VH-VL binders against p19838r805to892. Designs and how they scored, part 8

Target 1, 88 residues: p19838r805to892
Amino acid sequence: QGDMKQLAEDVKLQLYKLLEIPDPDKNWATLAQKLGLGILNNAFRLSPAPSKTLMDNYEVSGGTVRELVEALRQMGYTEAIEVIQAAS
Below, E stands for the ipSAE of ESMFold2; O stands for the ipSAE of OpenDDE; V2 stands for 0.75 times the mean of E and O plus 0.25 times the DockQ between their complexes.

## First folded at step 2 (VH-VL; framework fv_masavibart)

Design m10a (at its last look DockQ between E and O 0.07; V2 from the best seeds 0.00; counts 0 for: pae E 12.2 > 2, placed apart)
Fold by OpenDDE, look of step 2:
Structure m10a (fold): chain C 88 residues (1-88), chain A 124 residues (1-124), chain B 110 residues (1-110)
Amino acid sequence: as target 1 above (88 residues)
Amino acid sequence: QVQLVESGGGVVQPGRSLRLSCAASGFTFSSYGMYWVRQAPGKGLEWVAVISYDGSYKYYADSVKGRFTISRDNSKNTLYLQMNSLRTEDTAVYYCAREKGYYDLSGSDAFDIWGQGTLVTVSS
Amino acid sequence: QSALTQPASVSGSPGQSITISCTGTSSDVGGYNYVSWYQQHPGKAPKLMIYDVTNRPSGVSNRFSGSKSGNTASLTISGLQSEDEADYYCSSYTSSGTLVFGGGTKLTVL
């Protein structure tokens, strides 16, 4: 079972913002691929807030903070990792 | 090296069932979304079904909803398509295809790896 | 799902440039940059030639290029060769989150 609920809402909001950038290596679409949710990227794109929709789906599917951090690490997205770690 | 191989096609009567398989090799199967795409004889391509990397998400074309079931066994690197209540209009070559993936806001899913297909003929 | 509109056939002589159009709506081709093109020779599986409107996979000849204007995407093949004779299909995501293919275009090299 996932533990994404351990992340505070303000932490999630910070992550949303960090993932809503046009950098192909550091955006929500890339993260979705790393998390294995790339198949839903079209659906995410159609949403008002793709990064939020992604993370919500990730949480509902039983995603873990650990796997999230690992995905971000693979992306080299240090800033996003630091947001999560600072809150832990 | 990277390869998809479909099997299970054949001739069946309307109303019958058939199960297709797609064996994947040369890549980390469990990391990719997979698709079934069919092509009726002399006709164009039609999207049939899609399944996420872990099988948690499945989507179907309206034409097959309620009749077809897509699934996968990542331990066996195999994709499946259970086809029930087959109709004559289901006659087609069925391809399995790998989702390429996209990494930016302009990116889209595309099928970069295809099998050679397996023919399903539904005839009375 | 309604198919994207492609011309049934196009033809050209070796060395010429030809263009295949793929017309949709603002809810598919016009709404997103999620257009792909596939080449299919008789009795063979489709091959990805272009994705995301303009991107060419490794190994695909630079004679193939993609573009989009409004609700119409286009595949251009320059320096036409006999081996280019095949069926070509476009695809796009729709606003419903599903894929749709064009009807296909038969390219004949004269």
Scores: ipSAE 0.018, ipTM 0.716, lowest interface PAE 5.6, mean pLDDT 89
Fold by ESMFold2, look of step 2:
Structure m10a (fold): chain C 88 residues (1-88), chain A 124 residues (1-124), chain B 110 residues (1-110)
Amino acid sequence: as target 1 above (88 residues)
Amino acid sequence: QVQLVESGGGVVQPGRSLRLSCAASGFTFSSYGMYWVRQAPGKGLEWVAVISYDGSYKYYADSVKGRFTISRDNSKNTLYLQMNSLRTEDTAVYYCAREKGYYDLSGSDAFDIWGQGTLVTVSS
Amino acid sequence: QSALTQPASVSGSPGQSITISCTGTSSDVGGYNYVSWYQQHPGKAPKLMIYDVTNRPSGVSNRFSGSKSGNTASLTISGLQSEDEADYYCSSYTSSGTLVFGGGTKLTVL
């Protein structure tokens, strides 16, 4: 869908929630690994909001929505993909 | 005053059911994830079930999966635990607990507000 | 799933410092920084003392501090007081997406 800045703040907040639930297949740590940011997971966990910190770092590093959706597909996280796609 | 109050505990025979309630007051209940945690007499704490703030995600300890159901009614500020097929090993004080933080998700498995607990005794 | 390992009991005199250990694995204490500590007096609900390894909730005395090294988290209570006599439980997020509690430690203040 494009640059991460294109996602509305409400969509980002929904994604943060979806990544913070207790599901090892669908948490922020697994997403970080799929996005090539796994080496930073200790820093993310130490932050006050790990999923937001992950997503902010991904955005600053030039990450794309297309890569994000692909990573979520590899995780089987259909609900998270639908949140992104519903935002058009 | 922020408060959680459990109810519905009692003495039942193995194989029977109970439903626990947890009434919340003094905070925006619909903004918080909620847990049930239990403590067998003279023993330690054991996590039982968790439910997200809007009820969209639920997860259970292996010891209760398939027998217990967590739910919430945000319009009534109430958390529930439906306990089916009870076993003697389920005998415990059951606490409801609030996950720390609204959208501050650090320590989402930390419990900053607890109820007083309700005793469930399963004996034959 | 194995509980986190805590000593069954610790003791200290008023004014001393004591440390309670909580040992897990790389799949919980060692792999994540979601360790919490709870104090429980007899007949009472647990009270959150430390979250995210080191953080104190508002209203918790700075005599309570938390730390972690490798797979072991520690709760340190300085300036021990008789009211600190209680059971203490650690908990940690696990790689299975849930949490686990330690077996508990009874602190006796002489």
Scores: ipSAE 0.007, ipTM 0.633, lowest interface PAE 12.2, mean pLDDT 85
ESMFold2 (binder alone), look of step 2: mean pLDDT 91; pTM 0.930

Design m10b (at its last look DockQ between E and O 0.07; V2 from the best seeds 0.00; counts 0 for: pae E 8.4 > 2, placed apart)
Fold by ESMFold2, look of step 2:
Structure m10b (fold): chain C 88 residues (1-88), chain A 124 residues (1-124), chain B 110 residues (1-110)
Amino acid sequence: as target 1 above (88 residues)
Amino acid sequence: QVQLVESGGGVVQPGRSLRLSCAASGFTFSSYAMYWVRQAPGKGLEWVAVISYDGSNKYYADSVKGRFTISRDNSKNTLYLQMNSLRTEDTAVYYCAREKGYYDLSGSDAFDIWGQGTLVTVSS
Amino acid sequence: QSALTQPASVSGSPGQSITISCTGTSSDVGGYNYVSWYQQHPGKAPKLMIYDVTNRPSGVSNRFSGSKSGNTASLTISGLQSEDEADYYCSSYTSSGTLVFGGGTKLTVL
């Protein structure tokens, strides 16, 4: 079962900002695809806060911090990984 | 035969209301996000509103926010646009459009099926 | 939020290749791979020609191709035919979570 609740709120807020930058290699839409949630991207895109909505859905579906870091590594998003790892 | 058919357009005075309908057939309506897109006479396309496949998420262009309400009835395969406080700048052909479906984590912001449109004229 | 910039008109002769540009910003065309192109004949509804920058729906001729570089997407029509005479619109997802269209380009086949 998931462990995303272990991330502090300020870490999550930092991550949301990093995923809202419009970079096709590093945005929330690409992260959703790496996490197996890409089919929900229209729902995320149509929400007030797409990156938060993605991360909330991932958390309630039982997602883990380890899988999140691996997805970010596949994207080459080292700054996002470091935000998560520096807080642990 | 996949199609969308708009209805409910007409000539109305400023400040009045209209309700547009879009009847869907030939596909599983409840699996698709749906859009309203308008085109003023002689002008380009402008999106108006979008509703997610289950109706849980709705978004509006700033020009219509607070005046228009998008809704859907998945049991009747029908999309709606309630247009209140109409203005002359709302004069346009209104299209309903189906957002292209997802394919194995594919995303898209494309409209693969369009209706023929219904004309709304707001004039005194 | 502003419309994507397209030339107002483009002309070509039968058999030529033509390209229609669609220029946005790093917040839309440059930042996402969600660019679409639509063909619209007079009095008709738009028809999807290209989605996700480069993909053609089934039934769209391979004479139509899409690309982008930086903040500019392009629709290229090779082997121009009289039936290609129409208005063409691009669209893109934006970082504000909204969808934006270009102003449209009238293609005339001379």
Scores: ipSAE 0.012, ipTM 0.695, lowest interface PAE 8.4, mean pLDDT 87
Fold by OpenDDE, look of step 2:
Structure m10b (fold): chain C 88 residues (1-88), chain A 124 residues (1-124), chain B 110 residues (1-110)
Amino acid sequence: as target 1 above (88 residues)
Amino acid sequence: QVQLVESGGGVVQPGRSLRLSCAASGFTFSSYAMYWVRQAPGKGLEWVAVISYDGSNKYYADSVKGRFTISRDNSKNTLYLQMNSLRTEDTAVYYCAREKGYYDLSGSDAFDIWGQGTLVTVSS
Amino acid sequence: QSALTQPASVSGSPGQSITISCTGTSSDVGGYNYVSWYQQHPGKAPKLMIYDVTNRPSGVSNRFSGSKSGNTASLTISGLQSEDEADYYCSSYTSSGTLVFGGGTKLTVL
């Protein structure tokens, strides 16, 4: 019942890049925690692109864009939110 | 000031159900993933379930999957654990725990706040 | 899930330093810095002592320190005191997406 498929591939790619930074407040690992996927962080870390693996799993699990934005909001990651909103 | 308080434990027969609650105070409950962790008498710690900050994602240990349901009401600052089809091996002190707020690239995955625990005894 | 391996018990005299090991695999302890340590006194809830292998939460004595080498994480308690007598648990996440705890170590202060 998720709607992550509504995000264009280029939008997802931008998000991947934004989440691959060594900032505890703005990285994929923190996002995973907010989304309740922190338990998989070691698995994500083993992947070539942790942020992509995270988002793929989020999508498969039925995640929504709304919940993604809320998680990013809690992180204060306004730039990532703007990427999503600009595409909507 | 920051506190978690479990309740709802008791003695039940196998196959019965029980619902645990965990009341949170002193922090922004809705900003944290929450966990249930249990400890059988005289035994070690075992992860049971996790729920995301908004309740949108849930994960369970294999030992309880299909029988337990974790949930939360952020308006009440309360975490729940619905335990169905209880077994004798489910006997344990059940703790609610808060996951530490942020990860760095090296990781975190630590529980910085714990409740006092509530005892669940499943026996014939 | 398989528990991380800890010694069942360790002991030391006041003022000594002791070390508790936590051994996993390259898929958990050895692969990542997600190792935490908890102290638990009888009848009490666990208390976070170390996270991310080496970090101490505020309020935790600097007598507690963490390290990791290969697939083994270690908790070192220096200047051992009577109040340190407790059970100690390590934890780590695995590549399979599970949280695992060690079996626990009983620390006795002689």
Scores: ipSAE 0.023, ipTM 0.708, lowest interface PAE 4.2, mean pLDDT 89
ESMFold2 (binder alone), look of step 2: mean pLDDT 90; pTM 0.924

Design m10c (at its last look DockQ between E and O 0.06; V2 from the best seeds 0.00; counts 0 for: pae O 7.4 > 2, placed apart)
Fold by OpenDDE, look of step 2:
Structure m10c (fold): chain C 88 residues (1-88), chain A 124 residues (1-124), chain B 110 residues (1-110)
Amino acid sequence: as target 1 above (88 residues)
Amino acid sequence: QVQLVESGGGVVQPGRSLRLSCAASGFTFSSYGMYWVRQAPGKGLEWVAVISYDGSNKYYADSVKGRFTISRDNSKNTLYLQMNSLRTEDTAVYYCAREKGYYDLSGDDAFDIWGQGTLVTVSS
Amino acid sequence: QSALTQPASVSGSPGQSITISCTGTSSDVGGYNYVSWYQQHPGKAPKLMIYDVTNRPSGVSNRFSGSKSGNTASLTISGLQSEDEADYYCSSYTSSGTLVFGGGTKLTVL
């Protein structure tokens, strides 16, 4: 059972924005790969808010905050990690 | 240097099973989504199945759902397609293909590397 | 799986420019810039010629170009050469995330 519900909505919104950037190393598509959801990237891309769709799917699939942070760490996305940690 | 090589094709009767393999070399196989695409004789291209880089997610065309299973062994740089309950309409050259730009926002809908294909013939 | 619509065949003389159309809907070609084009010679595997509507992979001749208007993507081949004779397929993703190919176009160089 995932614990993504521990993240407040405003934290998620901040993450959405941070992931909606053109940087291939720090965007939602790369995060999706790290989280094992990369095969859905074309579907996410076609959605109005890819990062939100990604995170929603991650949550539904039972994803954890810890794994999210680890994925972001692998991406070197310090700013995104700090958003999560500041809320903890 | 970068190469995909399919194998396992042949002639089988309807209802039988067949397993295709695709050996990858010259690139980091585990970093890419992989596809099977088939082409019936004298016909066009048809998407068959896709598997994520780590095998955690899979998708299938409606025409093969419940009958085909895509899988991969990243330690062996090999992609597989288990085909069960084969039908005459499954007759085709089966290609494995690498998804381009799997990690970025563009180009990941394209297949930049293809094998030469393996022929599967289903006939009575 | 619904296919994208391509003309069955096109032809041109050496040195001419020809265009192959790929028509979809607002839910695929028209809605997004994720159209690819493949060249396939007889008995050979497809080769990626264009991706993301307009981008050429390295090694692909600049005689090949892609564009899109409305629900129709187009592949243009300028300075037609005999080796360009092949089948050409377009592809795109739909709003449901499924991949779809066009029916293919046979290009004959006269």
Scores: ipSAE 0.016, ipTM 0.693, lowest interface PAE 7.4, mean pLDDT 89
Fold by ESMFold2, look of step 2:
Structure m10c (fold): chain C 88 residues (1-88), chain A 124 residues (1-124), chain B 110 residues (1-110)
Amino acid sequence: as target 1 above (88 residues)
Amino acid sequence: QVQLVESGGGVVQPGRSLRLSCAASGFTFSSYGMYWVRQAPGKGLEWVAVISYDGSNKYYADSVKGRFTISRDNSKNTLYLQMNSLRTEDTAVYYCAREKGYYDLSGDDAFDIWGQGTLVTVSS
Amino acid sequence: QSALTQPASVSGSPGQSITISCTGTSSDVGGYNYVSWYQQHPGKAPKLMIYDVTNRPSGVSNRFSGSKSGNTASLTISGLQSEDEADYYCSSYTSSGTLVFGGGTKLTVL
């Protein structure tokens, strides 16, 4: 089912930082919406690491790296895609 | 040692107010969301309220909305619950709890931490 | 009452496996992977056993596992020991941005 465990920890850490910027086109809240998890954004905001909270929930739900890259592409977030692809 | 200590419980008449405090130590308080959960004597757990790490988001159970206010002072490492218009049904042990915290600067696994509880009794 | 339905009690013998169910709706258990399980011994504060449906905090025995199917989450305890006798609660976030608990299940080890 999911393959998010295949991403190295340093790749995940880079992604979290890229998603914590205030740009609404490139933040974790918009990624959550693209991944079908936007209803949980109130829960994700409970900590200073909402991007990690989002990504952990996505991984547990069986999310795939392919679907993650597609969501990032729909956001136009080329730098985030490159971080994933450089390590793959 | 990571610790949460509640205080401010006691016996009060219906309609009165109490303010509960939860003192945090041994961790970076401002990095965690915090909860209040209560348990009436002999009964199950009931979520009361939650507050985000910076205090910008707050949510309440319907049973307390409009009467209770959750707040925090990150400079004092303290969580609060202001309880107004208390009812007999509010009688419970009140626990504060730290959200499991997916953001962990120490590298430890995320853990929910609960205090020992403080008893609030609302009766004549 | 509780928004999440748990059986009032479950029993098993030492060494057996048991499962405690937690049934909600598509607006909570079924719709989100934000289910937690708590163990509470008499006179003690609750202890987190499982979070995000399946994850186990460090220090929690691997005899405890969690799963979900549809609107029902499950806690499974294998290799039952007398020390597992306690009350168990599930919780979930809801579409209203709130938390709900199940009514609790008393586990008796015979």
Scores: ipSAE 0.068, ipTM 0.700, lowest interface PAE 5.7, mean pLDDT 86
ESMFold2 (binder alone), look of step 2: mean pLDDT 90; pTM 0.923

## First folded at step 4 (VH-VL)

Design a01 (framework fv_masavibart)
Fold by ESMFold2-Fast, scan of step 4:
Structure a01 (fold): chain C 88 residues (1-88), chain A 124 residues (1-124), chain B 110 residues (1-110)
Amino acid sequence: as target 1 above (88 residues)
Amino acid sequence: QVQLVESGGGVVQPGRSLRLSCAASGFTFSSYGMYWVRQAPGKGLEWVAVIWYDGSNKYYADSVKGRFTISRDNSKNTLYLQMNSLRTEDTAVYYCAREKGYYDLSGSDAFDIWGQGTLVTVSS
Amino acid sequence: QSALTQPASVSGSPGQSITISCTGTSSDVGGYNYVSWYQQHPGKAPKLMIYDVTNRPSGVSNRFSGSKSGNTASLTISGLQSEDEADYYCSSYTSSGTLVFGGGTKLTVL
């Protein structure tokens, strides 16, 4: 489980950097779809910081760290998972 | 080589059900969001439903909510539209369409590939 | 029906230019840069002509261009050809996360 508010801000910032890459299998747009927020992808793209806007929306909607990690696991994004685990 | 082919259209009585299929070929189907768009005879285009690349999220136009169900089978490269409780105003050519934007983040909600359509006539 | 307003018809002569408007609100056309334009010939599926307001897909003639000012997006076709006769539809993303189409414009080249 775990509340998204429990993640340190620097951990979130490192996650944002990993998600703002051109790789279509490992970017914020794919994560948004996995988290049930893909219908907002155009709003995220218009944002100056798509990953932050996505994660802020996920947190407000009651998203959990456990579900975030599961989505990243399905994407094969081991590096992103390790960043989150370092916060434990 | 990229192609979408709809099937399953026909004549059906009001209140009945019909299932449409869309066979995709020539691209990685599982990497794209897919849409159903319809056009009543002599009328304009109307968005019907969308399904995300992995089937995890689905959204519907208000006119079809609770009656239509969109689904996909990525192992078979096929998109479906289950239409229940059909009404005469559902009479239209139904197109399946591929979202351009997901693959490169440009052209979101733009449809770069369309099928030729399948006609559904709801008549008593 | 569609929520975006387009003129029902527009006409021009070969070699001339015409513009088709697509008017919405600040919650769709005016609020986002996600406007697309489609060309539809009788009996055929629509073809994407413009996406993201101004972008032209590969293979689409540079005679077609898109723009936006406030709540109105425009498709301009220069050097009109007889093959341009078709219905043209705009579409836009909305603040509710849905998609909306315009009512369509029939272009006649006389």
Scores: ipSAE 0.007, ipTM 0.603, lowest interface PAE 13.2, mean pLDDT 83

Design a02 (framework fv_masavibart)
Fold by ESMFold2-Fast, scan of step 4:
Structure a02 (fold): chain C 88 residues (1-88), chain A 124 residues (1-124), chain B 110 residues (1-110)
Amino acid sequence: as target 1 above (88 residues)
Amino acid sequence: QVQLVESGGGVVQPGRSLRLSCAASGFTFSSYGMYWVRQAPGKGLEWVAVIWYDGSNKYYADSVKGRFTISRDNSKNTLYLQMNSLRTEDTAVYYCAREKGYSDLSGSDAFDIWGQGTLVTVSS
Amino acid sequence: QSALTQPASVSGSPGQSITISCTGTSSDVGGYNYVSWYQQHPGKAPKLMIYDVTNRPSGVSNRFSGSKSGNTASLTISGLQSEDEADYYCSSYTSSGTLVFGGGTKLTVL
């Protein structure tokens, strides 16, 4: 769907909170694997804010909202998808 | 041949300070996160501290926060642990350990290379 | 409490299989796939046997395998040999960004 820079900052903050919940199917680590960023997993894990570090890296690498939503769908994370979709 | 060698252990009184060193060889030290892990006599393993490859991030176990400081000198391939305000419960063998997979940015906070340890005894 | 729960001891005979459990919470073992297992012989440094729940480092026998279900990780050792007699520790990443170890399990090969 569009570039990650199109997502409002408040939407990103809500997404970070959802990804910090310790759930092996719904956390930042699983999302990193789905987005092809698993090679940076140790960098994210050692970050004070793993979800933000992941999303910043995804954005810089040219990641799209469409691919993010598809990854979240594969994870079954409907709440995270709804947060993104509600922001047009 | 990859190796970690600890030094600096000894007997100290409560409230004193001690600095441990860990000399690394056989690998690119500056590419790896490094850990200190301790083991009290007859007890289990306890994580103490971690330091990022470039020294920019450091994290500590709650039991040592504010008292211990982890640091590294990549030009000397050496890891340090400065231990202040020592308590009798800090008595343990202290191991330095290398984080597995850090150089390829994969894997977990697993420790694939360990030193042989250095004994710290805190007694009055 | 912050330590992961392991049985204090387990025993088996040569050629048999044994399993060691490691129980935490949804904020460590249950929440992340970052579980490691270590073997420690008396007077020696620990050796990494399993990382990321199921992965073996190069040089570790395929007799050692790891798994996880919910909040419990397991280490299974098949074809027990006398040299497997050691203490075994699990560890996990936590939601606080820290690491926690289990209390350890002494394996006796009878």
Scores: ipSAE 0.029, ipTM 0.725, lowest interface PAE 6.3, mean pLDDT 86

Design a03 (framework fv_masavibart)
Fold by ESMFold2-Fast, scan of step 4:
Structure a03 (fold): chain C 88 residues (1-88), chain A 124 residues (1-124), chain B 110 residues (1-110)
Amino acid sequence: as target 1 above (88 residues)
Amino acid sequence: QVQLVESGGGVVQPGRSLRLSCAASGFTFSSYGMYWVRQAPGKGLEWVAVIWYDGSNKYYADSVKGRFTISRDNSKNTLYLQMNSLRTEDTAVYYCAREKGYSDFSGSDAFDIWGQGTLVTVSS
Amino acid sequence: QSALTQPASVSGSPGQSITISCTGTSSDVGGYNYVSWYQQHPGKAPKLMIYDVTNRPSGVSNRFSGSKSGNTASLTISGLQSEDEADYYCSSYTSSGTLVFGGGTKLTVL
């Protein structure tokens, strides 16, 4: 589980960088779908930092670190999971 | 009321440049992402470029990447498209369009407001 | 050109229903609920008819409805009227953060 607010800022910034790639299996848009926020993808795309806006929305909706890691696991995004887990 | 008005179209030779403008009125321009969409004579719609609400991020269609630059001036409620190295296949009516945005986190809408379009003809 | 597949033309008689399909891939139509439909009369700018797959903007007739199954979105127009004769375009958000349009469908009301 875990509160998203407990993730250190440098961990979040590393995650955002990993999600800003055009790979359809590994970008912020695919993560948004897995987190149940795909309906907001156009809004995230129009923000100055889609990954940050996605994660901010996920956090304010009560999203957890556990669910985030599970979504990344479904995406096969091992590097993103390692960034989060190295911080715990 | 809510309105978008394009200007700057005209006839130009291949390899030259044009700058299009889109004047927005009747809404808070700085709160919306803005788009350029074009339509070649007798052809379908083609997305050209998007710029985020504050100008911090931009995306382009592959056909114009490296040649066209989208920009905005939120203090003037104006969107721009700088078109360099024009090709005959860039001949089209260019539309300015507003992303409807999302409300209450229910989803983002498509282009709810369109300008009348401005014709760009690239001829040799 | 356009990435999404639409039939070039469809036709129907007044009072009937027609459906226009829009087929993409899992990285656009199949992956996201951001499909829109536009109506364009000759010489005019496009008008938004449907957004987010199923939603109608205020002022759009309830004769227009949208749906999606897998990689295919559909626009259905019921109770066809002569004023519905126009070109119809679908569009979708893509996994790369861009937008793509369909090739367009010319609707003829017989």
Scores: ipSAE 0.006, ipTM 0.584, lowest interface PAE 14.4, mean pLDDT 82

Design a04 (framework fv_masavibart)
Fold by ESMFold2-Fast, scan of step 4:
Structure a04 (fold): chain C 88 residues (1-88), chain A 124 residues (1-124), chain B 110 residues (1-110)
Amino acid sequence: as target 1 above (88 residues)
Amino acid sequence: QVQLVESGGGVVQPGRSLRLSCAASGFTFSSYGMYWVRQAPGKGLEWVAVISYDGSNKYYADSVKGRFTISRDNSKNTLYLQMNSLRTEDTAVYYCAREKGYSDLSGSDAFDIWGQGTLVTVSS
Amino acid sequence: QSALTQPASVSGSPGQSITISCTGTSSDVGGYNYVSWYQQHPGKAPKLMIYDVTNRPSGVSNRFSGSKSGNTASLTISGLQSEDEADYYCSSYTSSGTLVFGGGTKLTVL
């Protein structure tokens, strides 16, 4: 399962940067959809830091690292998975 | 050392345009999201616009959408607000503010550094 | 009226404690832990006092503390000092992805 609070601060920051790219298959908006938070995508889009807002919301909602990694795997975002796995 | 300095305010007639500038120093400007926040005389604070660290994302308050444009030049460490079709209700002190949370995981909606403000008066 | 409701004024004497409330809805204060508080002295820019409901920036006195219960966030100032006299604004992230401010509270010390 893995609690999101276990992820180090620098790991989260690296993940946010990777999710802020314009690639539709590798950005925060696609991740939000995969995590079941797509209904809030407009709120995230209007945020100054969409990926941070998404991840904070995911964490507060009881999201797990395991589900996050699985969503990134479905996106084919190997680089983002490597950032998380290198930290575990 | 960390400083934001606004300029470009003044008195303008309704329907005209004005461009505000915000000069940043003492930090890596290109790493932070930046905001414009305004305050009408004797009134409270109102968020106006935000721009992401690289300039790719921009968002506006409904009251200014379609009239104001936020932009930045990271090579000059400068933030801009182009204000078109000015209305009397746009009269306010305009503050440039740095987003705490863009490079720090906490406080993504908090403003840790503010400029001194520049007064814009829209009057006939 | 502002999106977030604050009392127009509060007052206290030196050494006392006061609390300023900031009431919103489940789509802002109640829905997110992204509440900030700003102090503004006349003629000056606002200063960040609290962010993410409870966190103090470096250099802010521990006399200032923040909390939240349901749709209401609170700023508490203990050991009131004359220099605390100022306007205080809360702000919150909203479900629409925007930021909203409270109407402000004028704190008078005396």
Scores: ipSAE 0.007, ipTM 0.594, lowest interface PAE 11.3, mean pLDDT 82

